# Designs tried in a protein design chat: VH-VL binders against Protein PLASTID MOVEMENT IMPAIRED 1 (PMI1). Part 5

Target 1, 154 residues: Protein PLASTID MOVEMENT IMPAIRED 1 (PMI1), of Arabidopsis thaliana (Mouse-ear cress) (q9c8e6r131to284)
Amino acid sequence: LVRIGMQKLSCLLSVEVVAAQNLPASMNGLRLGVCVRKKETKDGAVQTMPCRVSQGSADFEETLFIKCHVYYSPANGKGSPAKFEARPFLFYLFAVDAKELEFGRHVVDLSELIQESVEKMNYEGARVRQWDMNWGLSGKAKGGELALKLGFQI

## First folded at step 17 (VH-VL; from r2 with light chain Y91A)

Design u5
Fold by OpenDDE, last read:
Order: C-alpha cells, then structure tokens, then sequence
Structure u5 (fold): chain C 154 residues (1-154), chain A 123 residues (1-123), chain B 107 residues (1-107)
C-alpha cells in the first residue's frame, strides 16, 4: 500500500449485536457468537459472549468495540470532500462448539459509513448516528437473520 | 489581510425589514461557506444561518426561519442577511463569519469574524 | 436542538493560574466542538476546533479535551491577555449552538 500524502484518522467502531433470529429448530441448543474483524486481518478481532439458541433465537444484546484507523486524502474544503481509503470490516455468526459451520459473512466499509454520515450532515443538517443491519444467514442457519446496529466515533 | 466587514445595522421599528451586508476581502470568497451569528447586548452567541460557498444550500436557526434570508454575491464578495418581520428579540450585534475550509467530517467552525453591526429597535 | 451548558459562568483568577472551563452537551456530539474567545467589544476568536485541535496562531497554553458530551478548555498558565469570555460551540448538527459562556475575570 502506498499512502503518500494520506492522513490517518483514529476511529472507534461500535457494533451492537442485537440477536440472531428466525433460526431453524435444528440450531436450538447451539451456542453462538458474533465476530467482528478487519477484513484483511484477524488481529484485533472482537466477539460476543456465547449465546445459546432458544426457540430459534439467540439474544446477544451486547455491544462490541473495535479501534481502528482510517486513511484519507485531505480535502480542500467542503466542496471537495476528503477521499477515504476503504476500510472493510467482516461480520459473521459462528458456533462456539462447531466452528466448522459457516453461516455467511457480511462486509461493511467503515469509510462508506463515515462518508454517508458526512453527506447527511451537509445536506440534511444531521448526521447518521446508527445503521441498522439485518443480514440473512446461510448454511445451517438459512432462513435466519442477524440483527446489528452499527455506529462510529471519531 | 483576511477581513470581513459588516454593514447595514441601525435602529428600526418592529415589523420592519433590514438588510445586512458583509464584505469579504483577502481571500477567495467563493470558496468558503459563510455564517451569520448574533449576540444580544450582554448575552451569549447565537448562530443564525449558514450558506454554502456556491449558495446551493442554507440552514437557519429556528428563531429566524421564515423571516430571515441568507444570500451571497460571489462576484462582489458580499454576504447578505435579509431580515423581515423584525422583532424586539432580534436586537443584537450581527457578525458574519467565515466557515473553516478544511473540515473533514462535515464540521462547521468559524475561523474569521467581522467586527459586527448593531441592530436595535425604537418604538 | 443540542443544548450546550458551560460551567462555571464566571471564574476569578490571577495571572499564572491554571483555568479550566467545562462544556457539556445535551447529547453525544463526538468530537465536533469548538472553543472561542471573546474580549469586550470585539468579535469572537476561534481557539480550538474538533475538541482538541489548536487553531493556527493560538498559544500552546490553550488546550481542549473531551469527547462525547463532556469537554474541557484549559489555560495552563493564565496571561493578562487571556481575561475574556469563552464559548463552546457544537458542530454536530444544525442548528449550531453555543454554550452560555464563561467569563474569566481578575481576582
């Protein structure tokens, strides 16, 4: 990576893991976790405490935090906004005692969230505070969904 | 050398209109967003309005919405505040201020201010 | 609207003193906060932006800290020219709002 002339921004990504729901009955009794990591590395990965599936749902109700840096090229002003380097994060549900199972992966680019928040501030007068995510699951969890709430702090 | 100079203030009657001007010099006016901020005598600062560098967007404080209009003439380096239906509570020194140009995250700070122009009322 | 509450409203201090002014937002405003200095009969002057970034030309004795809803302006060693009124301002959302101000006076 060549980052000549780029600036570094410290950022805190917050991930409220709400629940995995509408899970097949075959998953009842499994202990599940949610992992959030940088796409390019496992370093700094965070995960929820295990939550047991009951009646097709795992209610995590836990917030994860991950510190990271976002790189950007300086802008000349509001008329020419800064250009951010992509900062993708990987989200996935996993079974604690059956790690061979895969339920799908989801990617969110933090840089895009930042940009969206800035745009909303400029054109609507208020920032985006939170992104509600409802992701479909695959594999054994097909038909289920993972509910998250994303936010960031600068 | 960067300078903002307000004008147009004075004594007015309630319900009347007044137009304030702010003349910019020493910088590329058309590249900057501009603000109006007012301060009642002996009171704190109150943000009034902002206008984009190209006039494409505007925001107002609720206290002045529907009564005040911010505008600009980039060819003349002038910022305006048209004040209609003036009220006694509009009594204040009105400052024009330049929006800080290099904010990364849609932040709005004011890095250059004029000397202000006073608007007051008579019965 | 986001309300900004400054404390104290006034503070008496002497030259050389450490002065601390607090600003509290009614909600989380991240680091989108500025501090201004205003002397009698003069326009405000930007001191700090983005909660902790020092505006060009401002003496290093001024510093800003905080994030979320609680912020602090610190003058490490008060100088004669620092007696003034200070205001915080949130830049999180419109309408932009200022704190009520803090007057730093001679003891």
Amino acid sequence: as target 1 above (154 residues)
Amino acid sequence: QVQLVESGGGVVQPGRSLRLSCTASGFTFSSYGMHWVRQAPGKGLEWVAVIWYDGSNKYYAESVKGRFTISRDNSKNILFLQMDSLRLEDTAVYYCARDQPWTLFGEYYMDVWGQGTLVTFSS
Amino acid sequence: DIQMTQSPSSVSASVGDRVTITCRASQDINSYLAWYQQKPGKAPKLLIYAASSLQSGVPSRFSGSGSGSDFTLTISSLQPEDFATYYCQQADSFPLTFGGGTKVEHK
Scores: ipSAE 0.526, ipTM 0.832, lowest interface PAE 1.0, mean pLDDT 93
Fold by ESMFold2, fold request of step 18:
Parts: structure tokens; sequence; C-alpha cells
Structure u5 (fold): chain C 154 residues (1-154), chain A 123 residues (1-123), chain B 107 residues (1-107)
């Protein structure tokens, strides 16, 4: 599907998967992964290598890169900024050997990260270069958190 | 044709004031951010200041903060640089430059430049 | 402030040579970088913006590459009118800063 009247921008979403932390002892020994994909199409899914839980933590320390496109409406000339179409990604922790387990899902819209970077530059003369995310886990992992660091490159 | 023409440079005594003007033509001035950039003789480029298209926001290099004021008159298509408390290190050719419109990420590039006006000093 | 370091400070080249100029930022500036050309006694001219986007009217022998902190301007086949000084400029944050320049001169 083509987007009539919009222009296309190539982007690289950068996801540093730090760790899943504060996991219940019942999860020790599980192999976990983190998956990132486009919300609508599921294409371009990228995941970490499996990481085993030890003492309530799976320490991934792995950076994922997801190539994508963001569509935008051109600026309206006299001082109107460009508008970016939503570009949502799904993030989730999964157990490699127990795929029936659900630990929650989180959505991040790349267009909002771009807009926040632009807004900070305009307001403060500097940019947001990294978004630190601490995502509360659910299900068997309740009480734990998933730590990530997000960025984008043009 | 798109054009920027600076004026108001000259020889001045240290500690005095000078006002530079930049007259724009061939484009909708009120739709563009504007910059001042200077170049000391035989040296590189130094960014001085920027003003938003509507005058709502301004930034200055540290070397000129509190001494220089950028402003604009959109009804006359003129950009100004008021330079107070001038020092010998302010010796330079001063360029006005148009900010490239509608960059996607709030970045600033200068796509049209004037030919500059020289500011120098006498004893 | 973001320091921009250009290398080399000058290069001697002949017409037809491939010329490469580098620019390093003191921190990650994504792709928010411009290249300018300046001939003696003239105002600078924008060549490349957003690291790799060619400004309208600029010959295709000019190209820009890089992201993050390391950037390159390439002239694929030097022409007589390309002898000039070239500057990079970061557009990531204020104050905007230029590199020290690279003079391209005939051998």
Amino acid sequence: as target 1 above (154 residues)
Amino acid sequence: QVQLVESGGGVVQPGRSLRLSCTASGFTFSSYGMHWVRQAPGKGLEWVAVIWYDGSNKYYAESVKGRFTISRDNSKNILFLQMDSLRLEDTAVYYCARDQPWTLFGEYYMDVWGQGTLVTFSS
Amino acid sequence: DIQMTQSPSSVSASVGDRVTITCRASQDINSYLAWYQQKPGKAPKLLIYAASSLQSGVPSRFSGSGSGSDFTLTISSLQPEDFATYYCQQADSFPLTFGGGTKVEHK
C-alpha cells in the first residue's frame, strides 16, 4: 500500500536490550528473549539471542537494529512543521522453551520519539538522544521489569 | 532571484556600537529563520546567532551573549544585528544567512548567504 | 559545545582526482551535518545537508556519507571550479559549530 500525498523517510530504530530484572525464583533457568517488531504487519521482527535467567536476572546487553520507514506530510510553507504518521512497534519478552507464557507487551511509536527530539531541540536547543525504558512485566514475571534504551538514526 | 544584502559594516572604535542590516528579496522572508555568521580575516566560519521566522526565539554564541542582539522586521524584510561593547576579537566579515526551511528534525542549515559586510577597528 | 574536527587541513590534488575530506564530531550528532564550499572572497555555498542530501544545483560528483560522529565529503572527479575551502557544520544542537575547514588546492 502506498501513501498518497505523503513522503517517505528511512529510519533505523536502535534498541539496546539491557536486562530483565527482579524475576521470581521460579523463572531461574528459563531462557528468555526480547522481540521487537512492527505492530501492524509483524514483518521485520528482530529478537535477541536467548539469555538464561540466573538469580532473578537475564542480562542481555544486546543492541537490536530495525530498519523501517516513517511517512510524513510536508511542511505547509510559512512556518508550519511537518507531521509524522504513527509508526508503532511492539516489544515483548518471551520464554524460548515455554512459549505459552505471557509477560506483557509494550508499544512505542517511533513518530513520537522523533517529535520529542524535535520539540526538545526547539525548546531547549538540545536533543533527546536516548530513551530509557523500564517496562513492568506481567504474568509469571510479575514484579520484574524489562530495561531498554531506545534511539533512532536517520 | 533569491538575495541577501548586508550593510552597516565599517571601521569603529573598540567599546562602541554598530548595527548591521540584511535586506532580503526574492522569497517570503517571514517563512524563514535567519542566521548571522562571521569570519575573521584568514580564519574559519563562526556561527553568531539565529532568530526564528516570527522572531519568537533566538540563540547566541557564548562569545557574543549580552553584547549582540539579533532581531527582524518582517514587514520590511530586514534582519538586524545590534553589536554593543565591540571588541577587537569581533573583527570579521559578517554574513547573514537564510535557514533552510522545513527540515524534518529541527536541524539548521544555511542555504542562502549574503556576500558579507566587514567590521574592523581603529585605534 | 560540540567540537567539529576536520581532516586534513589542506590537500593538494589534480583535476580528475577523487578527493575525500573527513569531519569528526565530539559527540553523536546523528545525521545532522552540512557541508559548505567557500571560494576566496566569496560567501559559503551549501553543498550537502543531513549528512548525505545534495542541495539543489550542486553537481552529483559531490557526495556525503557518515552518521553518528564520523562524516565524509567526497568529490568523485575533481574539477577546476572545485578548488576551494570546505567546512562541515553540525546541526544537532546550539551553539551551531563549524569545522576548521579543509583547503583543496591544485597540485
Scores: ipSAE 0.297, ipTM 0.773, lowest interface PAE 4.3, mean pLDDT 89
Fold by ESMFold2, look of step 17:
Structure u5 (fold): chain C 154 residues (1-154), chain A 123 residues (1-123), chain B 107 residues (1-107)
Amino acid sequence: as target 1 above (154 residues)
Amino acid sequence: QVQLVESGGGVVQPGRSLRLSCTASGFTFSSYGMHWVRQAPGKGLEWVAVIWYDGSNKYYAESVKGRFTISRDNSKNILFLQMDSLRLEDTAVYYCARDQPWTLFGEYYMDVWGQGTLVTFSS
Amino acid sequence: DIQMTQSPSSVSASVGDRVTITCRASQDINSYLAWYQQKPGKAPKLLIYAASSLQSGVPSRFSGSGSGSDFTLTISSLQPEDFATYYCQQADSFPLTFGGGTKVEHK
């Protein structure tokens, strides 16, 4: 009974990868990238160009765009909003020349971003359009953080 | 079949109050949000206010906030706009409009409009 | 408040012409935009919602496009009943705001 009775919404997830920062000195000179993909499949994964760590920071300043679909069951009325199926995306920092290193993985569900935008409109008459993420890193990058800005377009 | 009919417009003096009514027919009024939109003679459209289907939420344009009150009587299928402290800038045709149902993102679009009722001021 | 700027303010056109009018929002409104048609002495009529969705009963010669801040209404082949004023309206946030209108008139 998959997707029967559900409607499809075409979305564009935007990911501004700002920086990986507060990195240990042992990581200076390392080339890093950030990958974003749908959690359930590696197809359509996108990643940043390599960025070299200098003085504990890799300053990507690059925006990634991921086309996707979100499925939903229509609501009965305005007061009963549509129910969106989960659409999780996986985000991770990686070392270009040492991809066996792991620095942590993070998941964002696009359906939750959509719901938050709707809820803010309903309760405040305005929307949240950008989500600032600042994620702690692990492994050899422990103590560092990855900064991103997320958005979506319909 | 679906119909909205405004009434209560007329010629008033500044500082007075006026209540506009909008009678709905041909649909389940209590299932829809409702708007007031106005249009000054020869000018464009200006959104005035919205009320949720059950009256739980209301929003107003800044130009009318504190002076106008939107309300509804779902048992009689009537939308109201109570207009207090009227000013010359309130001169307009006032339309009631039905909010479009089934939007995905909390959007507000006006899918059915009344014929409008004119509010003007005497010299 | 989100300002909606329509261009042009008027269009002189003939039956059969392709007519395009534009609407620009002062900030990103995603696809939360409607187009309305209004004839003199009459109420507005919803044509397009959610930037590109055609309202029931509206002829397919009308189409909407755009996302973000720039939007276009297109009439593929102008008909005599299409001479009117057209308004865009953002539905991103309150207060809801309309563009200044575009009058489509006979040459």
Scores: ipSAE 0.334, ipTM 0.789, lowest interface PAE 4.2, mean pLDDT 89
Fold by OpenDDE, fold request of step 18:
Structure u5 (fold): chain C 154 residues (1-154), chain A 123 residues (1-123), chain B 107 residues (1-107)
Amino acid sequence: as target 1 above (154 residues)
Amino acid sequence: QVQLVESGGGVVQPGRSLRLSCTASGFTFSSYGMHWVRQAPGKGLEWVAVIWYDGSNKYYAESVKGRFTISRDNSKNILFLQMDSLRLEDTAVYYCARDQPWTLFGEYYMDVWGQGTLVTFSS
Amino acid sequence: DIQMTQSPSSVSASVGDRVTITCRASQDINSYLAWYQQKPGKAPKLLIYAASSLQSGVPSRFSGSGSGSDFTLTISSLQPEDFATYYCQQADSFPLTFGGGTKVEHK
């Protein structure tokens, strides 16, 4: 992407991986992990410790941190806020011992989270600090859900 | 040069009203949000209120909500603070301050301040 | 509301000294923090914004650091004109709130 004239901002993305739940009984006993990576590259990918499915649930209760840079064009007053370049991250559940299994993938744009937080500050006087995500799973995990909590730090 | 000049302060009785003014010069007033900040004698700074560049939005400190009204006349480059139902605890030097416009995450900083105007109460 | 705790309330120093002032927020405010200087009988002056950005015209001996809830203002070598009261201010959410102030005075 063209980044000439843009500024660079250091950002820390926090991903609290809560649980994978409502999983089919056929998944009981499997060890699962959650991976978070930049959409455009596998470099810098982070993942949870393995968690075994029991009674249709894998309770990770782990927070992942990803350092990244966000590029932006400077603001021109409060009426024209800064414009951030897209910074998409990919999230997916995987089986540690059966990596051929696919359970679906989800994308979140960090820049959109930043924008949303800024907008809320401007209109309501307070920022968004955390985003609760609940994503449906596919494949062998169809019917299940992955619960996460997202945040960022500048 | 950029300048803010407050006026309207004085001695008042509790329960009365007072309107402060802040005259701006040296910059495009209508392009900037504006703040009121007060300081009781010998005490620290207390943010009072903010108004958007076009007056479309306002926020107040809890201590003045329902009693104070911030407004502006962009055609005259003037910021106002209407203070009703004044209390002894409102005693302070009142500063108007310009909001820094080029904030990345919608932060609010005050980059230009007036000299302040004193509001006190009669015994 | 976000509470800003500033420390110390006062500090005695000499010209040439390194002076450090701390500000702690009651919650994470990222880098949304400013520092102001106020001299007796004068209006406050913006020194630092966005936790570490130096305001135009401010001497380089002033610097700000920190993120999250803990912030620091540093004067690398105190000058005679630096004796004043300093305030931190959070810009995270309304209402905006200031620290209690730190008076830098002659030893």
Scores: ipSAE 0.617, ipTM 0.858, lowest interface PAE 0.9, mean pLDDT 94

## First folded at step 19 (VH-VL; from u5 with heavy chain L104M, light chain S93N)

Design w2
Fold by OpenDDE, look of step 20:
Order: C-alpha cells, then structure tokens, then sequence
Structure w2 (fold): chain C 154 residues (1-154), chain A 123 residues (1-123), chain B 107 residues (1-107)
C-alpha cells in the first residue's frame, strides 16, 4: 500500500519503565506490569516483570527493548525532511492477577519521535535522546501516574 | 565531474577581513548543504561552518562565531566565507566540502572536498 | 561540545599489515561517525560514514565498526597508497568535531 516505493529503517525502541506512582491505597499489594506493543498487533509485545504496589507505588526500574521497522520516503536534497509512515505503539499498565482491570492506554508514534529528533538536530543543532513520559492513570488507578522514558536507536 | 574549487586565500594582517569563495561544478549545487573546514599547518581538521542547501539555516564553530559568515549564491554555484576580525589562530588551509547527499536523520558527512585555499598572516 | 579522541596518534606499519585505529567520543553518539583519509598536501577523503558504511569507490580493505562511544577503523591489508593520516568525525551534534588524527607511516 503506502509502503510501495518506501524504504525500510531498522529501529530499536527503548522504554525505561520507571514507576507507577501516587496509586490509591486500595491498590497496595497488587502486582502490576507494563506492556508495550505495536498498536495494530499484539505480536512482538513486551512487558515488565511483575511489581507489587507498596505504599502507593510500583517501582519497576526496568528497560524494555523492541526491534521494529519504520518506513519512510526519502527526501529530495538536504533540508527536506523525510516522510515517515506512522508507527504507533501502545502503552498500558495492567494487573497481573486481575486482567479485567483497566488503567488506561497511551499511544506514542515512533515516527514522530524520529522526526522530532531529526528536526531538532537540523534546526537546533542537538538531537533529542530521551522523552520523559508521565501519563495519568484511570479506573482503579485514578489519580496515579505512569512514568516512562523513551528512546530509540537506528 | 564533481568538483569544488576554493579561492580568495592569501596573506592578511590581523584584524582585517577576507572573503573566500568556493565554486562548485558537476552537480546540482542548490540541492546540497555546504561546509567550511579548516586545517592549521601541521594540525588536524576543524569544522568551521555549515549552510543549508537554500541558505535557510547556518551553524558555526564557537571559535569563529560572530566573526565569520557563511553564505551562498545558488544561481552562480558559489559558496562564500566572509571572515572578519581575523586572528593569527585563523591561519589555516580552508576547505569547502559538500555535505553528503541527503539520506536521512540529520547526519552530516562531507563527501566532496576542494583543494583548499591558504590563509596566512603578516606582521 | 563532543570531544573525539583518536589512538594512536601515529602507527608504523608495513605493506600487508592489519592496521587498527580507534576513536572515542566524549559521549554516546550512536552511529553518527565518519572516517576520512588525508594524504600530504591533499584534501581529506571520506572513507566511512554512519560508523560502518563504506563510501562509494573506497576499497573493501577499509572497514568501520562501533557504536555509542567507541569506534574502530580497520585496514585489513595495508597497501602502499594507504599511508596517510586518518580522522574520525562525529555527526551527532553541532558543532561537528574531528578526532586529532592518526598518521599511518612506513615502518
């Protein structure tokens, strides 16, 4: 489809799962995990080891890696940005022993991260190396936050 | 044949100005970013400045910032380096270099170089 | 600024020898690194870009490896025309910076 005539870029997405914090006391003792997957498919999904909530926090301190490909159309000449095909990833916190619980879902497009990095390099002279993410949680975890650090390597 | 030819170098007094030129041929000049790189006698390479293909963006080494100005005339296939307030430490062979054909990701390599033009100083 | 440190500063070798030159960046520059060759009185020549990609027309005896902060240029079998000075260059951040150079000399 859109990939016809496009080139393929190999990319390593890194997701440092820092912690789920400010969780309600009702979640204490619950084992949590964080899942990262391509939005369009569960194939290749990765997740953290389970971490128990203690005193309103689950400190994962774990980095997940996902190998993937991003498709792009080359630009004509220097200064013209390449056009990347969207590569959305889905992030969500889950309860290991209560899969029916939902705490919200967040989407990040890897192609946008790459584009931002390239643009910053071109126009500011420095690359973006890390994106700090703090996402509010919902459901039983309402009031809590999930802290992540995203990066990629080409 | 792809070629870059620098000119304008010579002997100059400190504090004076000098304008270097680089004439490009054999390729679509307006499609490429261009660099200046200098090399002091017996020393290594030092990046000086870069200019975007359309002149829309420029970056300079701190050592020349505020004194040197990179520019280009795409209609004439010429790259310029206006050097003001010249110092003894500016003594070097100055090379113009073509930025590698754009692939992606904001990577900057120089795949074509001129022969260089020497800038020296007199007392 | 990113500092690039090359080692050794000079190396004596003979034709047919394997020559290895190292370049270290002061920070992680991913694969944004190039290698250049410069002969006396001549302009530099691009050999390797993106850490390991061979520039068109460059002999296959040249190879680049590494990622992050440590990089290596290898000449598998040194030829007479390979005696020159070699420079690494990071392309990760402005200002662009070069290593101090490595002179490959006759033993």
Amino acid sequence: as target 1 above (154 residues)
Amino acid sequence: QVQLVESGGGVVQPGRSLRLSCTASGFTFSSYGMHWVRQAPGKGLEWVAVIWYDGSNKYYAESVKGRFTISRDNSKNILFLQMDSLRLEDTAVYYCARDQPWTMFGEYYMDVWGQGTLVTFSS
Amino acid sequence: DIQMTQSPSSVSASVGDRVTITCRASQDINSYLAWYQQKPGKAPKLLIYAASSLQSGVPSRFSGSGSGSDFTLTISSLQPEDFATYYCQQADNFPLTFGGGTKVEHK
Scores: ipSAE 0.211, ipTM 0.749, lowest interface PAE 2.1, mean pLDDT 92
Fold by OpenDDE, fold request of step 23:
Structure w2 (fold): chain C 154 residues (1-154), chain A 123 residues (1-123), chain B 107 residues (1-107)
Amino acid sequence: as target 1 above (154 residues)
Amino acid sequence: QVQLVESGGGVVQPGRSLRLSCTASGFTFSSYGMHWVRQAPGKGLEWVAVIWYDGSNKYYAESVKGRFTISRDNSKNILFLQMDSLRLEDTAVYYCARDQPWTMFGEYYMDVWGQGTLVTFSS
Amino acid sequence: DIQMTQSPSSVSASVGDRVTITCRASQDINSYLAWYQQKPGKAPKLLIYAASSLQSGVPSRFSGSGSGSDFTLTISSLQPEDFATYYCQQADNFPLTFGGGTKVEHK
């Protein structure tokens, strides 16, 4: 995709899926996966290998990588930083053998992460960042949490 | 099992101080930003303050700036609101609320709320 | 500060009705808008975030739409448990601000 007037950055999104924890006992035995996709499309979606819930936990210990592009407009005048187009990614836990189950969804805008990094580093910092995430789960997994580490490289 | 429980509310005199507490459980408290939101009797919601997950950043509503201080003790899973120089217009139910973790990068939503603690004034 | 204006302030409806609540921001807030439900004597509950994203556990009869400065909360078929006060909130910048609220009450 080419956007006239916009600049394009190649970005590698890194998603370290650590574990789903504090899951109800009723989920023990289920095979779970974590899916990461662009919010607007299923194309290019990636997911972890299935992990079985044992004693309320599914330990994925897997890192997913997604290559994508981020578009932005250069800074316009003094004090006006570059503006990135939204690049939202959707994260969700799913049951491999029970696709009808929903455990909640989370969205992270990659452009926001990049924007923050650029702003904080005054446009001169390292182009690698990482964030630890602990997200609450819902539905059958209510009370549980999904632990991730998000990072990107440009 | 995710829960927030406010405490510390009560009847106070104008000009006095009061410290509210919010005890979190059922989630990794230190990973989440936290808000205070208040609601005067029969009125709408008013955002009061926010504190970053690690306490590194804080913002306040203009109505409380300079008088209220938001803080947290992550080792104890407690959020605080120190209220100084209290005024009659501070009468409200005070709610603590959890910020959605992914919104810490630019959007601010509150996905978990406590049941609130009432702060009122004596005549 | 960003001012949020809700309309109507109150609406009388019956079970099964389609209810629409509007929220207008004083400036463009993109999709940085949330909707909350509050029942008497209870804490608010997040229903919608990012203008149209349904919070986990919220019934599908709730939906949000809009972008920029005009937003809408829709309850497709009002249920008995939906009688409450609803608030919009801009999530764009501090200070965070709420709309004045819309009370959905029995007709």
Scores: ipSAE 0.005, ipTM 0.583, lowest interface PAE 11.1, mean pLDDT 89
Fold by OpenDDE, fold request of step 23:
Formats: sequence, C-alpha cells, structure tokens
Structure w2 (fold): chain C 154 residues (1-154), chain A 123 residues (1-123), chain B 107 residues (1-107)
Amino acid sequence: as target 1 above (154 residues)
Amino acid sequence: QVQLVESGGGVVQPGRSLRLSCTASGFTFSSYGMHWVRQAPGKGLEWVAVIWYDGSNKYYAESVKGRFTISRDNSKNILFLQMDSLRLEDTAVYYCARDQPWTMFGEYYMDVWGQGTLVTFSS
Amino acid sequence: DIQMTQSPSSVSASVGDRVTITCRASQDINSYLAWYQQKPGKAPKLLIYAASSLQSGVPSRFSGSGSGSDFTLTISSLQPEDFATYYCQQADNFPLTFGGGTKVEHK
C-alpha cells in the first residue's frame, strides 16, 4: 500500500488467552494451542504453550505479546478522526498433534481497537483498556468457546 | 511569534460572576484545542477545562462543573472562561494554554501558556 | 480521578548535580505523561511529553522515562537556570491531573 504522508505508530498488542471451554468430550486429552499472527504473514506469529483438554476445558492462562506498527494519517486538530491503515490479526485454536483439525479462525483489526479507544477518550473522557472476546469454535470443537482478553499499549 | 495573553482577572465578591479572556496570536487558533489551568497562591497546578478546536466538545474539572463555561470565538482568536457563582476556593492565577499539536490522538499536553490573570476575592 | 504523586516535594542541589524527580500515578496510564517546568512568577513550560519525548527547544540534559504508573524526570547536569518547580501531568483520562510539584532549590 501507498504510505506516503502517513505516520507510524509503535504498538504492543497484548493477548490474554484465558481458556477454551465447553469443548466436546471427544476432545478430552487433546493438547491445544492458541496462535496469534498477522493476517498477511506467519512471520512474527506467537502461540501459547500446549494445554491439555480436561473435562471439556483447556485453561491456558497465558498472555501473548506482539510488537507491531500501525500507520495513520494525522487529522486536522483535536476532535477530528485519525485515519488508520488496517492492521488485521488472525486468531485460531489448533491441536498440537492434529494439525489437520480446524476449529475456526477469527480476525481482529488492531487499528479499529485503537480508533475505538481514542474515540472513547475524546468523547467520553476515558480510554478502552481491554476487550473481552468470546468466540465460538467450529469443527470438532463445535459448541465450545475461546475466551481472550485483548489490549494494547502505545 | 506564538503568544497567549489572558485578561479579565481582578477582585470579585463571592457569588458573583467574572469572564476571563485569552487572546491568541502567531498561530492558526482555530486548529487547536485550548485549556484553562489555574494555580492558587503558593499551590500547584489544577486543570480547569478544555475546548475542542471547533468548540464541538468540552470537558470540565468537577470542581467547576456547572459553574464555569469554556467557549471560544475563532473569528477573533479569543478563548473565554465564564465563571459564575464564584467561591473563595476559586482564588488563583488562571492560565490559558494551547493543546500540543504533535501528539497522538487522545493525548492532551499544553505546549504554549499565557502569563496568567489573577482572580481574588473581597469580603 | 487519577492521582499523581511526586517525590520528593523539594530537592536541594548544586550546579552540575544529577537531579531525579519521580511521579507515580494511582493507576496505569501507559505513557500518557508530561513534565512541566515553572519558575517563580512565570507560566509553566512543557519539557517532556508522552513520558519520554523531549519538547522542541528543551535542552538535552532533560530526559523522561517510565511507563505504567512510575515515571522519572532526570536533569543530567543541573544548570543555574534549572532551579524551578517541576510538575508531572497525566493525559490518560479526564479530568487531567497534575502532580503536587517538586521544587529544585540551591544547596
């Protein structure tokens, strides 16, 4: 993309991987991981330590960090919205010993999170600090949910 | 030369009203958010209010909310602070300050300050 | 509201000394922190913004560090013109709030 005239913002994305819950009994004993990556490339991808499913749940309780840059066009004065370039991240649960299994993928645009936080600060006086994510799973994990907490630092 | 000049301060009786002005020069006034900050004698700095570049949004400190009104006239490069129902604890030097232009959105720093105008009270 | 606590309230120092002032926020404010200098009878002057960014025209002997809730202003070699009161200010949430100030005095 053309980034002429755009500014670069350093950002640290934090992903607290809480748990995969309500998993079918057929998944008990399976080792699971959660992967977070840039949508466009596997480079810089981070993942949790493997966690074994027990009684329909995999409790990760792990926080992942990704350092990245977000590009934006400055606005004219306070109160005008900044224009951010999309920065999509891909989130997915995977089986460590069964890579062929798919449980669904979810995308979150970091630029949208930043924009939402900035807008809330400007118009409500307080920033958004954390986003609670509860995503439904598919495939063999249908009926289950992946619980995450997202945050960022500038 | 970027400059801010406050005026309108003086001696006032409790319960009365006073209107402060801040005249800006040397920069495009209409492009910047503006702040009022006050300082009681011998005390620290207290943020009072902010107004957006176009006046579309305002925030106030709880201590002045409902009594003070921040406004601006971009055609004249003037910032105002209407102070009603004045109290003894409002005694202070009142500064107008320009919001820094080179910060990330949602950040509020003050890079240009006036010399302030004093508001005091008589019994 | 976010409370900003500065320490110490006053510092006695000599020209050439290294001076360190700390500011603590009552909660995590990331890097949304500024430092101001105020001389007697004068308006405050912005020194540092975004915790560590030096304002244009400010001498390089001034530096800011920290993130989260603990921040530091450092004067590497105190000059005669640096005797003043310094304030931190958080820009994380409204209302904006200042620290109580730190007066740097002659020893």
Scores: ipSAE 0.556, ipTM 0.837, lowest interface PAE 1.0, mean pLDDT 93
Fold by ESMFold2, look of step 20:
Structure w2 (fold): chain C 154 residues (1-154), chain A 123 residues (1-123), chain B 107 residues (1-107)
Amino acid sequence: as target 1 above (154 residues)
Amino acid sequence: QVQLVESGGGVVQPGRSLRLSCTASGFTFSSYGMHWVRQAPGKGLEWVAVIWYDGSNKYYAESVKGRFTISRDNSKNILFLQMDSLRLEDTAVYYCARDQPWTMFGEYYMDVWGQGTLVTFSS
Amino acid sequence: DIQMTQSPSSVSASVGDRVTITCRASQDINSYLAWYQQKPGKAPKLLIYAASSLQSGVPSRFSGSGSGSDFTLTISSLQPEDFATYYCQQADNFPLTFGGGTKVEHK
């Protein structure tokens, strides 16, 4: 219903998974992965290859790509700006050999990244095309951080 | 019908000034960014300047910065280029062009162009 | 500033030929590239924006491809009206810059 009168925008979300850092010593030797999926469905989930924790860090250095669509209403001559439908993605760190462990979950709405890129046209003529994320971990990884770089392409 | 018409070109002497005008019709001028682009005879295209839809931001090529001023009057649908301290290397056809407003990432494409107005120098 | 290197500077082709011209940016410009066509004595005309998106009213024999720093304009079957000069333009950052042009001429 919400797509009546809206256009379909094909997007490629890029997720550079840099590292999980400052991990407790109890996690050394664990194999970790990072999973990215649409919040509304588990189909089409992607994840990194396992990366072993050494000296409190798992250095993934792996880029994930997720194809998706974002629906929008184009800007028009009546002063209405482009309007983008929400497209939330779920991100989480997991332990391959201990899947019961929970380290926290994060949500990023791709439509908001697109809106920020469009709206920042007037800020010194600069535009944001990459978002550096550094998320605090929880559970048995409390005190650690997950570092990612997000981007998209149309 | 979307249309841009440049005027104000002519033959000038070095060091003098000219003011170019670009009259827009057939679209809501105040909703669009505008560019000036020039082309020396027998040469390629050179971007000169841009102004935002409301005049809030302006950017210039280094070759004209400090000498040229882009401006607009949205109540009259006119884009201007004030060209001071003119030099022989400013010899060109000057085009005004409309910025494409519905780009997803604020990139700059020129979707409508005027016919151009020629600026030359006397011998 | 972002330099745009366009090649070749000219192409001799016949009606019906496939013509390919290239454009290289001096840095990554994502897909923010336009192609323009200019006929003698006329203003440029936008053909392709965002590297591969066809402007309204442009025939489907024109196509663009590439991302990052290397881009290609292809005319799948050259028509008599396609003899013109073609320019690429990076649309990413100021100052905006054009390639040197490619003249497509009959022979």
Scores: ipSAE 0.000, ipTM 0.510, lowest interface PAE 14.4, mean pLDDT 85

